VHH binders against Sushi domain-containing protein 2 (SUSD2). Designs and how they scored, part 1

Every score and structure here is a prediction.

Target 1, 195 residues: Sushi domain-containing protein 2 (SUSD2), of Homo sapiens (Human) (q9ugt4r445to639)
Amino acid sequence: RLASAFGDPHFVTFDGTNFTFNGRGEYVLLEAALTDLRVQARAQPGTMSNGTETRGTGLTAVAVQEGNSDVVEVRLANRTGGLEVLLNQEVLSFTEQSWMDLKGMFLSVAAGDRVSIMLASGAGLEVSVQGPFLSVSVLLPEKFLTHTHGLLGTLNNDPTDDFTLHSGRVLPPGTSPQELFLFGANWTVHNASSL
Unless a header shows other numbers, all headers, positions and changes below count from the first letter of the chain; antibody chains are not in Kabat numbers.
F, E and O are the ipSAE of ESMFold2-Fast, ESMFold2 and OpenDDE, as the mean of both directions, binder to target and target to binder. V2 is 0.75 times the mean of E and O plus 0.25 times the DockQ between their complexes.
[cut] marks letters that were taken out.
Atom coordinates printed by the task and the answers are left out, and those that the model quotes come from them; centres of patches stay.

## First folded at step 1 (VHH)

Design f1 (framework vhh_8fcz_2)
Fold by ESMFold2-Fast, scan of step 1:
Structure f1 (fold): chain B 195 residues (1-195), chain A 122 residues (1-122)
Amino acid sequence: as target 1 above (195 residues)
Amino acid sequence: QVQLVESGGGLVQPGGSLRLSCAASGFTFSSYAMNWVRQPPGKGLEWVSGISGSGGSTTYADSVEGRFTIIRDNDKKMVYLQMTSLKTEDTAVYYCAKDRGYSYGLWYFDYEGQGTQVTVSS
């Protein structure tokens, strides 16, 4: 099952719901207690060529950890273009090889513009550059049915509960742009939980 | 039992300032992020600001960035929202909300206070 976040940023949940959330800060894309899987993303304004901030926001970094695995962050490389990959906050080099076998995950990179991560559970992430922001896709095996929470929705083959808040409260049909903003803001990363 | 009590609301003119307070009890205050959310008349809820358990990290909605400041006093178990340069669009009932330790912007019906009314008008 596939969910995505890209652009300004636009989200497609695991059950196929589409929405846009123009956040600033760090947000929970996905939490799954089944394997203690956490996927978090940073949304911030882009930088124009003259050094000023754009009015819209997009994803600039994504971080993942499953259980006691290593923590991997993939972010925009401000000076070199393309992507940087960080392992437990240290920048990795892929000059001599395109892959790394890490604690609890496998990483591969393609020409500095695409990073693929495969976790021990079979969950996968693909990160690439799309314009001034990241494009992120998350693939979950069937065993994650009924076990997901976050901006990428509740994977249960029922899109009507995709806008579920942390409290378990579901936003009603016909959710307004203001309530969609609340949904997005509700999934802001707490500092103690930040990867 | 979690209890949140908001105060400090009132009528203020555009360009004015106001400080909201939230008194918390019934939980280990410094272990949880705290949030302010608001509901303008006839509209849905809007998240306004969040502060981490330690107070070391704050975040704000675009509409209030640079005008509002969220602060906390863990010894007194208080959260404050200092509002400056108030606009008529800031008119709303303001609620204090306790995080569950998952995310910053979380609000919950049983975790919300009863709110304090802020009216910005001439």
Scores: ipSAE 0.000, ipTM 0.118, lowest interface PAE 17.3, mean pLDDT 77

Design f10 (framework vhh_8fcz_2)
Fold by ESMFold2-Fast, scan of step 1:
Structure f10 (fold): chain B 195 residues (1-195), chain A 122 residues (1-122)
Amino acid sequence: as target 1 above (195 residues)
Amino acid sequence: QVQLVESGGGLVQPGGSLRLSCAASGFTFSKYAMNWVRQPPGKGLEWVSGISSSGGSTTYADSVEGRFTIIRDNDKKMVYLQMTSLKTEDTAVYYCAAHFGRYTPTYYFDSEGQGTQVTVSS
């Protein structure tokens, strides 16, 4: 089961709900208690190659940890430099090899600007560069059914509860853009220091 | 406003059975996935089982697969955990949660009850 976030940023939940949320800050893309999986992303205005800022926001960094695994962050290096990967806050080099077998995850870098992460649970992330922002895809095995929350929704084969707030309240289908902003803001990372 | 009330726990011998119940109020029950989580004495919260909002999909922790069954009744706003072949390691306080595990296992635990105690001993 696949969920993604890309562009300005457009989100597609695991159950197929589409929405846009132009936040500024750090947000929970995905939390799953099944394996203590955490995926967080940073949204901010982009910088074009000519130095101007974009009108909207997009993802510029994503970080992941599962249980007691290493913490990996993938971020835009700069407006022209592609992706940078950090392991427990230290920058990694892939000049001598294209993969790393880390604690609780396997990480691979493909030619160009693409990073793939596979976690011990079978959960996976793919991160690539799309203009001034990141494109992020998350793949979850079937065992994660009923175990997800965050901006990428509640994976339970029922898209009507994808806009679930921290409080457990569900914003109904047909939620306005103003209410979707509240949904996004509700998943702000306040006290986490996973990065 | 959101309230979850657990019941049905008790003392049972190894190999025995219990049915736990969770009564929900204050939210649109049929739109939420429901979970059972437990806390053994002196340990952290452990996820046990989950059921989709429609009841069409269920999932279980490896330690309880084949022994426990999660069921829901959306008309009655109830979720149940049918436990069979109970083991001493199943001893814990059991809680129900609407879509458990948001940021940390304990952060969005939304049970106004104290859970229901299950003790498995001879």
Scores: ipSAE 0.000, ipTM 0.118, lowest interface PAE 17.0, mean pLDDT 74

Design f2 (framework vhh_8fcz_2)
Fold by ESMFold2-Fast, scan of step 1:
Structure f2 (fold): chain B 195 residues (1-195), chain A 123 residues (1-123)
Amino acid sequence: as target 1 above (195 residues)
Amino acid sequence: QVQLVESGGGLVQPGGSLRLSCAASGFTFSSYWMNWVRQPPGKGLEWVSGISSSGSTITYADSVEGRFTIIRDNDKKMVYLQMTSLKTEDTAVYYCARGYYDSSGYLRPFDVEGQGTQVTVSS
């Protein structure tokens, strides 16, 4: 099952719910206790090619860890307009090969600024550049059904609970954009849990 | 270190009521479907009821629908089974189990079965 976040930023949950949340900070895209999978993203105003700041926000970095795996971050490279990949906060070079086998995950870089991450569980991330922001897709195998929380929703074939807060309270599907900001803000990453 | 601790079982007369409790620890409780399953004497496991991560979807086995109510409290990390109009055929060890439904709606094998709590319905 596939969930995505792109643009300004537009989110599509695993159960197909669409929403927009213009956050500023770091947010939980996905957490899944099944494998201790954590996916976090940074949202901030972008910088356009003419040097102006965007009025809205979008994703500029995404970080992932599963269990005791290495921590990988994919972020926009401000100067080159491409992507850079960090392994435990150290920038990786793909000049000699387009892939790396890391602790608990496999990375590959494809032509056209595309990074793929394959985790030991079978979960996957695809990260690419879309204008001044990242486009992030998360693929979860069937075994993750009912095991997800965060901005990308509760994967359980029930879209009515996709806006579930940390407390377990559910915002109704007809929630206003102002109320959806509360949902997004509720999934802010705190210092102690930041990747 | 996933733990599920069931309690609340006992001996009751037919037509009576009991409330079972399951205390969860060691995992993100609010991310999982929770289920009650039971094992009658000399028989295999039988699924009883399930509740989605947020509580929005609740399902019951035909044998208990209208008599049992499943409830979850994500803040307390608890799942409950309120049993009413108990019948002798409800006699079983009751287990709390993490589980999930596949994309086709089929209940998949449980992650953890818990230790169980005995319910005996007799005259």
Scores: ipSAE 0.000, ipTM 0.066, lowest interface PAE 23.4, mean pLDDT 75

Design f3 (framework vhh_8fcz_2)
Fold by ESMFold2-Fast, scan of step 1:
Structure f3 (fold): chain B 195 residues (1-195), chain A 123 residues (1-123)
Amino acid sequence: as target 1 above (195 residues)
Amino acid sequence: QVQLVESGGGLVQPGGSLRLSCAASGFTFSDYYMNWVRQPPGKGLEWVSGISWNSGSITYADSVEGRFTIIRDNDKKMVYLQMTSLKTEDTAVYYCAKVRTYSYGSTLEMDYEGQGTQVTVSS
């Protein structure tokens, strides 16, 4: 199943729910206890090619770890708008090869500043540049059914519980824009659990 | 108990070479990304080089790229730093470092640093 986050940022959950959350900070896109999978993203104002900040926010970095795997972060480069990949906080060079076999994951870089990550569980991540922000797609195998939490929703073939808070509380149907913002804010990453 | 024991430092002339060694114990060495960091006299820590668990990913600071080579031997639980074309600016205490848990948005988050090994480059 596929979920995505892109633009200002628009989210599409694994069960197909669409929403927009204009956050500032670091957020849990996905956590799954089944394999101890964590996907976290930073939302902040973008920088346009003319040097001005965007009025809205979008994703500018995403980080992933599964169990005891290496930790990979993909982020926008400071001024160029291209992608930068960090492995356990260290910037990677792709001049000698376009792929890396890391602990618990396979990483590849395609032409056009696209980074693909394949995890040992079969979960996958694809990150690309879309204007001043990242476009992120997450693919989960069927075994993750009923095991996901975070902004990308509760994968269980029931979209009515996609707005589930960290506490496990489900926001009621017809959630207002105000309450939807609270849903997003509820998935803020605290430093103790940050990737 | 996590331990990292560095060795191989010494006094060398500019243009010389040294090989630093780091012996690891107290953790599953083959599960961790390993780094070399250094501290020049009177300055803060500077990251030098890193190597993934299987040597599939190797990175260097711009200041040392082309001159230093990082190598790991998982069977021996060792990480090495082969230094060539040494400059006076390379004078520092060199530490072998293990990353604990990535801290999103941080620069370096080291789990453990050993006693270090002193490298002095002077004539």
Scores: ipSAE 0.000, ipTM 0.131, lowest interface PAE 16.2, mean pLDDT 77

Design f4 (framework vhh_8fcz_2)
Fold by ESMFold2-Fast, scan of step 1:
Structure f4 (fold): chain B 195 residues (1-195), chain A 123 residues (1-123)
Amino acid sequence: as target 1 above (195 residues)
Amino acid sequence: QVQLVESGGGLVQPGGSLRLSCAASGFTFSRYWMNWVRQPPGKGLEWVSGISSGGSYTTYADSVEGRFTIIRDNDKKMVYLQMTSLKTEDTAVYYCATEVRYTVGSSYYYQYEGQGTQVTVSS
């Protein structure tokens, strides 16, 4: 099952719900207790190639960890305009090879500023550059059915519960823009974030 | 066209249990979230619990979490609320409700609430 976040940022949940949330901060895209999977993203105003700040926000970094795996962060590289990959907060070099076999995950970098991550569970992430922001796609195998929470929704073949708060309370379909902002804000990563 | 008929309320002592039922008709029941909401005496409506269209996900208000269980039977077009460890604060008229969309103006609305069923928790 596929969920994505891109642009201004536009979100498509695992059950196909579309929404936009212009956050400023760090947010939980996905958490799943089944494998202790966490995917977090940073949303902030972008910087255009001419140095101008964008009016809206978008994703500029995404970090992932599953269980006791390594922590990998993929972020926009300010100077080069491409992607930068960090392993446990240390910047990686892909000069001599395009892939790394890490603790609990496989990582590869492709031409065109694309990073692919495959986790031990079979969950996958694709990260690419789209203008001043990141485009992020998450693929989950069927064993995650009923086990997901976060901005990318509850994977259960039922889109009506995609706006579920961390308390378990569901915002109804047709939620107002103000309430969608509250949904997004509810998935904020607190002070202990490593992003 | 939407009709919801609640039943199962009554008088019960604190710590007791009740099971509420809601019979639905006039719409494609299996495509809608179903909710229980309540109105305590002299207060506004309070959301209690919800269940997804397929029954795979359930949610509860903090005040009832661990005490109430919502279930649905799509073949019978029924939704139920199993209430245990009832408190005097649970005294209210309980309504079954569907919700579809907010209207222009960003107001939530429930697609028809039935007559409700009275739950009274007192010694």
Scores: ipSAE 0.000, ipTM 0.098, lowest interface PAE 20.1, mean pLDDT 74

Design f5 (framework vhh_8fcz_2)
Fold by ESMFold2-Fast, scan of step 1:
Structure f5 (fold): chain B 195 residues (1-195), chain A 122 residues (1-122)
Amino acid sequence: as target 1 above (195 residues)
Amino acid sequence: QVQLVESGGGLVQPGGSLRLSCAASGFTFDDYAMNWVRQPPGKGLEWVSGISWNSGSITYADSVEGRFTIIRDNDKKMVYLQMTSLKTEDTAVYYCAKGLRYFDWLSPFDYEGQGTQVTVSS
C-alpha cells in the first residue's frame, strides 16, 4: 500500500484520502508500533534560486527510523540545490557508489536525485525533488494493516477514519479547511516522542 | 568541535526567578533541536525541556510545565531557559544539550562545558 506527500503539501493516505495541509514545523507522517517505525517530515517555505521564500509551504526534510535501525534523513541541500542524505546526523557521499547497506535498512540513490530506502520490515520510502520541495512516497506491506497512525492515515481499508487525531478521536469525511488544520497541527512532533 | 557554554545560574530563594543562557558553536545551530537537562546533587540526569530547530515544537517535563519557558535565538546561536516560581527541588547543575537534527532525541545528546549551578535555598 502506498501513501504520498508532495507539493504544497498535498497528501494521499494509504486508504486513498486526498487533502492539503500547509504547515510550518515538524510533523508525524507515520507511526507504526508493530515495528516501532517512525517517519517524520519538516514543512517549511521553500527557497528559490534567487534566495527568496516561496509563497506556500512544502516538505523540505524527511527522517526515518525503524526499531534500533540507523536514523536516515533526506533533505533539500541549500548549497547544492539537490538532496542531502544524513546517516545519524552525518552527511553521506554518493560520488563513489549509489547504494549503502546500513543497520536495519538499504539505501540507494538514482539518477535525478531520487533516494530509496527499504527497511528490514519491507516498508519503503522514495524521496525526490519536485520544484522547491520534496516528494515523499511510503510503501507498507500488508502486515501493517491496523497498525498505522499519523498524517498518512490509518491503513485499514476504511478511508472514513483517515483523519484520526493522536488522541484517537476521528474527524469525519468532508472535513473543512479549519478542521484539516486541526488534524495537521495535532500530528506536530512532540520532543518526548521525537526521532 | 561542538561547544555549549551555559551561564546565568546562581543562588535564589524559593519563588524566585532566573534566566539561563547557552551559547552554541561548532555545528549548524539552526538545524538541531536543543534541550535543557539537569542533575540534582547525588542524582542522575533529568530532562527538563526541548525546542525544535524552528521553535515549532516545544516540550516540558511535567515537573516544570507552566513554570519554565525555553526560547531559542537562531541568529545569535543561543538557547535560553526562563525559570519562574523556583522550588528547592529545582536545585541542580543545568546543561544545555544538542539534540538530533530537526528532531529531539535523547540518545545523541552532546554535553559540552561545565553546566551552570542553580541553587534554590532560603
Scores: ipSAE 0.000, ipTM 0.125, lowest interface PAE 16.6, mean pLDDT 75

Design f6 (framework vhh_8fcz_2)
Fold by ESMFold2-Fast, scan of step 1:
Structure f6 (fold): chain B 195 residues (1-195), chain A 122 residues (1-122)
Amino acid sequence: as target 1 above (195 residues)
Amino acid sequence: QVQLVESGGGLVQPGGSLRLSCAASGFTFSSYGMNWVRQPPGKGLEWVSGIRSSGGYTTYADSVEGRFTIIRDNDKKMVYLQMTSLKTEDTAVYYCAKSWGTYRIYSHFDYEGQGTQVTVSS
């Protein structure tokens, strides 16, 4: 199943629910206890040439770890534009090869500043630049059915429970913008849990 | 140890059919996408088809769409490529490759087998 987050940021859950959440901070896109998979993203305002912040926010970094794998972060590069890839908080260089075999994952970089990550479980991430923000896609094999939580929803072929809070409480269909903000804020990453 | 063993190649007439097989071992087969890639004589590698770890999603190169079908059997740790309406341009060594089905970049394939030769000739 495919889920995505892009733009201002617009989210599409694994079960196909669409929504927008303009947060400031770090948020859980996906948690899956099945393999101890964690995908986290940073959302912040864009910056215009005049030094003023945009009203809306977008994703500027995404980080992933599965079990005891390496921790990889993909973020917007301030100086050069494009993407930076960090392995356990150290910046990687792709000078001779476009790919790396890491602990618990395969990572590659393609033309157009696109980064692809494939995890041991078969879960995958694609990260690219879309305007001033990141575009992130997550692909999960069917074995993750009933095992996902976070902003990208509960993968179970039922979109009515996609707005499930960390406590397990479900916000009903027809959720208001105020309630969507509560849903998003509920998935804030605590400092102790940050990748 | 990780191993991929292709079989089923051979000589066929244009318009014919052939089924390739790939036997996988040494890794959790059901956790990874699988692909078929090919190398025509004197040319570079070309991605042909991919299948998700569950088998629920498949992708194909434009040149083979509608003619080839990729399938897998996770219990047997096998991936197959059913080829129909074969053309002389399909002549190549075919390799099974461990990767996720939506990736078309060769560098995304972290393991390849030794290949099986397919020759389409009159």
Scores: ipSAE 0.000, ipTM 0.104, lowest interface PAE 18.2, mean pLDDT 76

Design f7 (framework vhh_8fcz_2)
Fold by ESMFold2-Fast, scan of step 1:
Structure f7 (fold): chain B 195 residues (1-195), chain A 122 residues (1-122)
Amino acid sequence: as target 1 above (195 residues)
Amino acid sequence: QVQLVESGGGLVQPGGSLRLSCAASGFTFSTYAMNWVRQPPGKGLEWVSGISGSGDYTTYADSVEGRFTIIRDNDKKMVYLQMTSLKTEDTAVYYCARLTYGSKWSYEFDPEGQGTQVTVSS
């Protein structure tokens, strides 16, 4: 099962719900208690090639940890439009090899600035550059059914509960853009839980 | 012309309670979600709580969940914030704010009123 976030940022949940949320800060894309999986993303205005700041926001960094695995962050490189990969807050080099076998995850970099991460559970992330922002895709194996929370929704084959708040309350289908902003803001990462 | 008028702030001891009020005019109140945001001394705006236009759905920042309750009265065009178990870190100017068309580009709300000061101190 696949969910994604890209562009301005546009989100597609695991159950196929589409929405847009222009946040400024760090947000929970996905939490799954089944394996203690956490995926967090940073949203901020982009910088165009001519130095102009974008009016809207998009994803500029994503970080992941599962259980007691290493913490990996993938972010836009300043000025280049490429990607940087950080392992426990230290920048990694891929000059000798295009892959790394880390604690609890496998990491690979492909030509064209694409980063793939495979976790011990079988969960996966693919991160690439699209304009001034990141494009992020998350793949979850079937065992995660009924175990997901966050901006990418509740994976249970029922899109009507995709806008589930941190408290467990559900915003109904047809939620206004104004109320959808409350859904997004509700999934803000706080200092103590930031990756 | 949109007008939001906050009131109910004051000085309170840690563990105390306060009820903030916001009176709205100049727009169709029941069609807008309403929010409470705060500005601690020397810091930027922090979103605290939100309530849907109908009043059926509420959401809270993790730092206040279980301690604060947001409610609204659409007939009176009022939104309230009931604060309990107040902490020194809740000290801030509190504003009520709406998410208007054209504001979706910014997480930070632009306060339309003067705000109401809450100081939590012994």
Scores: ipSAE 0.000, ipTM 0.235, lowest interface PAE 13.8, mean pLDDT 77

Design f8 (framework vhh_8fcz_2)
Fold by ESMFold2-Fast, scan of step 1:
Structure f8 (fold): chain B 195 residues (1-195), chain A 123 residues (1-123)
Amino acid sequence: as target 1 above (195 residues)
Amino acid sequence: QVQLVESGGGLVQPGGSLRLSCAASGFTFSNYWMNWVRQPPGKGLEWVSGISTSGGSTTYADSVEGRFTIIRDNDKKMVYLQMTSLKTEDTAVYYCAKYPRGLTYYSDSFDIEGQGTQVTVSS
């Protein structure tokens, strides 16, 4: 079960719903109480080599933690257009080593400008660069069925409830752009819960 | 042994165009992001543009966005920089550079191997 976020940013939920949400801030892509899995992303203008902002917004960072695992953040490197990986807020080097076995996760960097993360539950993340922003894919094994919440939707084989708010209220099919903005904004990360 | 050989520089008037080339050898070219970086007279290295391993994604410094285009040919192991609407502030030695293995952040992360190619923009 695959869900993705990329570009302007465009989202594809685990049940296949497509939508665009031009947020500015930090948002919950995925929460799953089953394993205490949290995936959060930052949406903002990109930053160029001279420190100025790009036009438009997209994902510039994604962070993940499952239970008491290490916290890994993958973010867009400002100058070179590649990726930067942080472990518990410290930058990692992959000059001599292409992988790391961390607390509660396996991390690797692969040909094709990709960072892959595999969590103890079998949940996986793949992060790459697409233009000035990140492309993020999340893969969940079957045991997560009925256990997901956030911008990437409710994984239950029913796309009609993919726009579920933090309160549990479901926005109906055919949600307007105004209502869709409210859905996105509802999944904002507060500083107290930020990774 | 990594080798990067830049060419195509020269003297042009403001508003002119140049196409730079970089021939790569000694590494698996298709596995690396490639970049163009420049060094203006008396200044440090400045990143200009980057291109992903497949060529599907490109990034540009704000100062060159819309004027420069980066292209790669993996079969020929070549990177190109098409420069248009050149300005006097584009005067620099231009280098092509690969990212070190993996993805990391450091000011000296580039593998600058070649002599570069001089671009001079003046009337």
Scores: ipSAE 0.000, ipTM 0.115, lowest interface PAE 17.4, mean pLDDT 76

Design f9 (framework vhh_8fcz_2)
Fold by ESMFold2-Fast, scan of step 1:
Formats: sequence, structure tokens, C-alpha cells
Structure f9 (fold): chain B 195 residues (1-195), chain A 124 residues (1-124)
Amino acid sequence: as target 1 above (195 residues)
Amino acid sequence: QVQLVESGGGLVQPGGSLRLSCAASGFTFSSYAMNWVRQPPGKGLEWVSGISYSGGSTTYADSVEGRFTIIRDNDKKMVYLQMTSLKTEDTAVYYCARTYKITYGGSTYYMDVEGQGTQVTVSS
């Protein structure tokens, strides 16, 4: 199933819930204990080509690891629209080839500044540039049903529990905008777990 | 650049009082609603209180209603949280947050949290 985060940033959960959360910092997009899958994203103000900051925030980096795989981060290069790919915090070069077979994942770079990652479980990520921010899509195979948490929701074919906090508490559909902010902020990455 | 700097935390006995301060810069302070949120040890963020752009309306979480008072001074670009009758459950890092934009139920609101916050410890 597909979930996405893009723009200022807009989120679409695996069960189809739409919301917008304007955060600053690093956030858990997805965690799944089934395969020890972690997808984290950094949200911050964008930088326009003239050097001024955008008023809103958006995703500027995304990092992924599954089990004992390599850690891959995809980020905006010089804030001029390019992408950088980092393998265990070191920048990769794609001058001689457009793909890499890494530990626990396959990675490819396509024309149009698009990075695709396929993990051993069959989970996948697609990252592209959209204005001053990243557009991120996450694809999960059916075996992840009932095994996901984070900003991209609880994949269980029931959107009423998509706003599940780290503690397991569910914010009901009639909650306030302030409570939705709590959902977003609750999935902040702590130092010890940062990719 | 939007900047929010919290201060005023410390160690206090149960039943005590503290006043937290938040200094804002980098935006038209009087045009935005402001909030206090907190993160207790080992837990996620909790929204505590909000105040409208003019100071004419305030809201509080049930857990702090009647004990905490949120105040703003638009001339000084400051938000305050006056805390009384503190409980051990109030122990947390407290953050000042500007209402910015989030969308849910057809409405659009934003909240952003900046800075390190200020630690409040309520212990005997």
C-alpha cells in the first residue's frame, strides 16, 4: 500500500487519511517492528533560489534502514534543487553508474532527480524534488498489515486509528487542530534513534 | 528567521509555582496565536495552553485548567505561562509554539516548536 509526504508538507497515510503538519526537526514517517524498518524525515523551511527562506516547512531529507541494512539518506544537495544520496553518512557518486546494490537494499537514480530504493522485505521508497522540498512515497507489501506506526499511519484498512501516538493512544476523529499538532510532534525522532 | 526562546524552568516542590517566559523574534508576533506544549520524561508531547493573537481568548488542557494561566505581551513580544499548584505530573520540558498551519476537519492551522525548551521538575 502507498503513503506519501510532499509540499508544505501534505501527508497521505497508508489508509488514505489526508493531513498537513508543519514541523521543524526530524520525524518518524514509518516504523515497523516486523522487519525493523525505520523511515525518518527532516522537516525545515525551504531555501528559494534567491537565498530567502520559505514561510512554510517541508521535507528536505529522508533516511531509511531495514534490519541490518546500510543506512541511506536522500537530501536536497545545495538547496538549488539537486539530490544527494548518502550511504552510512558518506555522499555517493553516480557519475559512472545510475544504480547500486547495497547491503539489504537496491538503489537507483533516474533522470529528473528521482531516487528509488527497494528493501529486502519488498518495501520501497521513491524520492523526488518538488520545488524547495522533497516528495516522498512509501510502498509497503501486504505482510506489513497491522505492523506500522508513525506519521504515515497505522496500516490496517481502518483510517480511524491513523492518528496513533507513540504511546499507543489514538486521537479520535473529533479532536482539535491542537491535538493533531500533538500527533505530529509526538513522532519526533530522539537523538538515540536518529538515522 | 522565526525564533522562540523559552526560560524560567527549575526545580520546585509539589504545590509550588513557576513562571515560564517565551521571547519571540523574526515574525509579526501580534498576528499569531501562541501555545505552550510539554514533553514529560518518556512520553510524547502534550498541548498545555493557547492564547489568541490579541490575548482575548485562552484555552487550557483539562489537566492544567484552573492551575495555569497563559498571558502575552505584544509590545514586548513575550508569552508567559504562570503555573501554580504544581504536581509531580507537571514534570516536563516546556516549549513555546507559534500557531502556524495544520489542516484537519476542513480547518487549517500551523504550530511550530523551536529551541531547547525549559525544564520543569516537580519533586519532593
Scores: ipSAE 0.000, ipTM 0.143, lowest interface PAE 16.0, mean pLDDT 73

Design g1 (framework vhh_6qgx_2)
Fold by ESMFold2-Fast, scan of step 1:
Structure g1 (fold): chain B 195 residues (1-195), chain A 123 residues (1-123)
Amino acid sequence: as target 1 above (195 residues)
Amino acid sequence: QVQLVESGGGLVQAGGSLRLSCAASGRTFSSYAMAWFRRAPGKEREFVAAISWSGGSTFYTDSVKGRFTISRDHAKNTVSLQMNSLRPEDTAVYYCAADLSYYGWEPSEYDYWGQGTRVTVSA
């Protein structure tokens, strides 16, 4: 079960629903009470090498925690044009090795700025750079069936409830662009819950 | 369907104030994000301010932050831009724009545009 977010940002839910949400701020990509899994992303304009803002918005950071694991953030470095990885808000170095065994997760970095995270539950994240923004993919094992919420949808083999609001209310299939934008905004991360 | 008509432009001296209004027509206006853009003489169109469909979020370009305030009145189908402490550099034609799904500063993302209202700020 794969879901992804990339570009302007374009989202593909675990049940295969496609949509675009041009928000600005921090949003819940995924939360699952089964393992207390939280994946949050920041959408904002990128920056060019000349210091100007890029056209449009996209994902510039993603953060993950499962249960009492370490908190890992992957963000655009800007200065190097690559990725920066933070462990509990401290920047990590991969000069001596390409992987780290952290509390509750395994993390690896490939040449060319691709970061892979594998959580104790078997959930995984892959983060790479695509143009001025991040491309994020989330892989969930079958035990998460019926246990997901957020922008990446409700994983239950039924795409008709992929636009479920934080309150539990479901927007009907074929929602208008304005309702879709409200769906995106409804999953805003509030300060008390930010990773 | 949305039609936008700007008003409130004029000539004002530096340090003065103007209030621009954008009147919108259309059954779903309250669902649209609204923005103000401007084009100064000899320059290209630039973002000024945006307000979300709900009115709960606003966004400003740095040069006007603290001086300009964008607001909307859903009952009257209007968006207003209160411009205080005006500077000669604010001289431009001001345009309102609307989009159903986009809230931000890229002109190319907005589907509906007014014809503009001229603002001249003298030194």
Scores: ipSAE 0.000, ipTM 0.114, lowest interface PAE 17.3, mean pLDDT 76

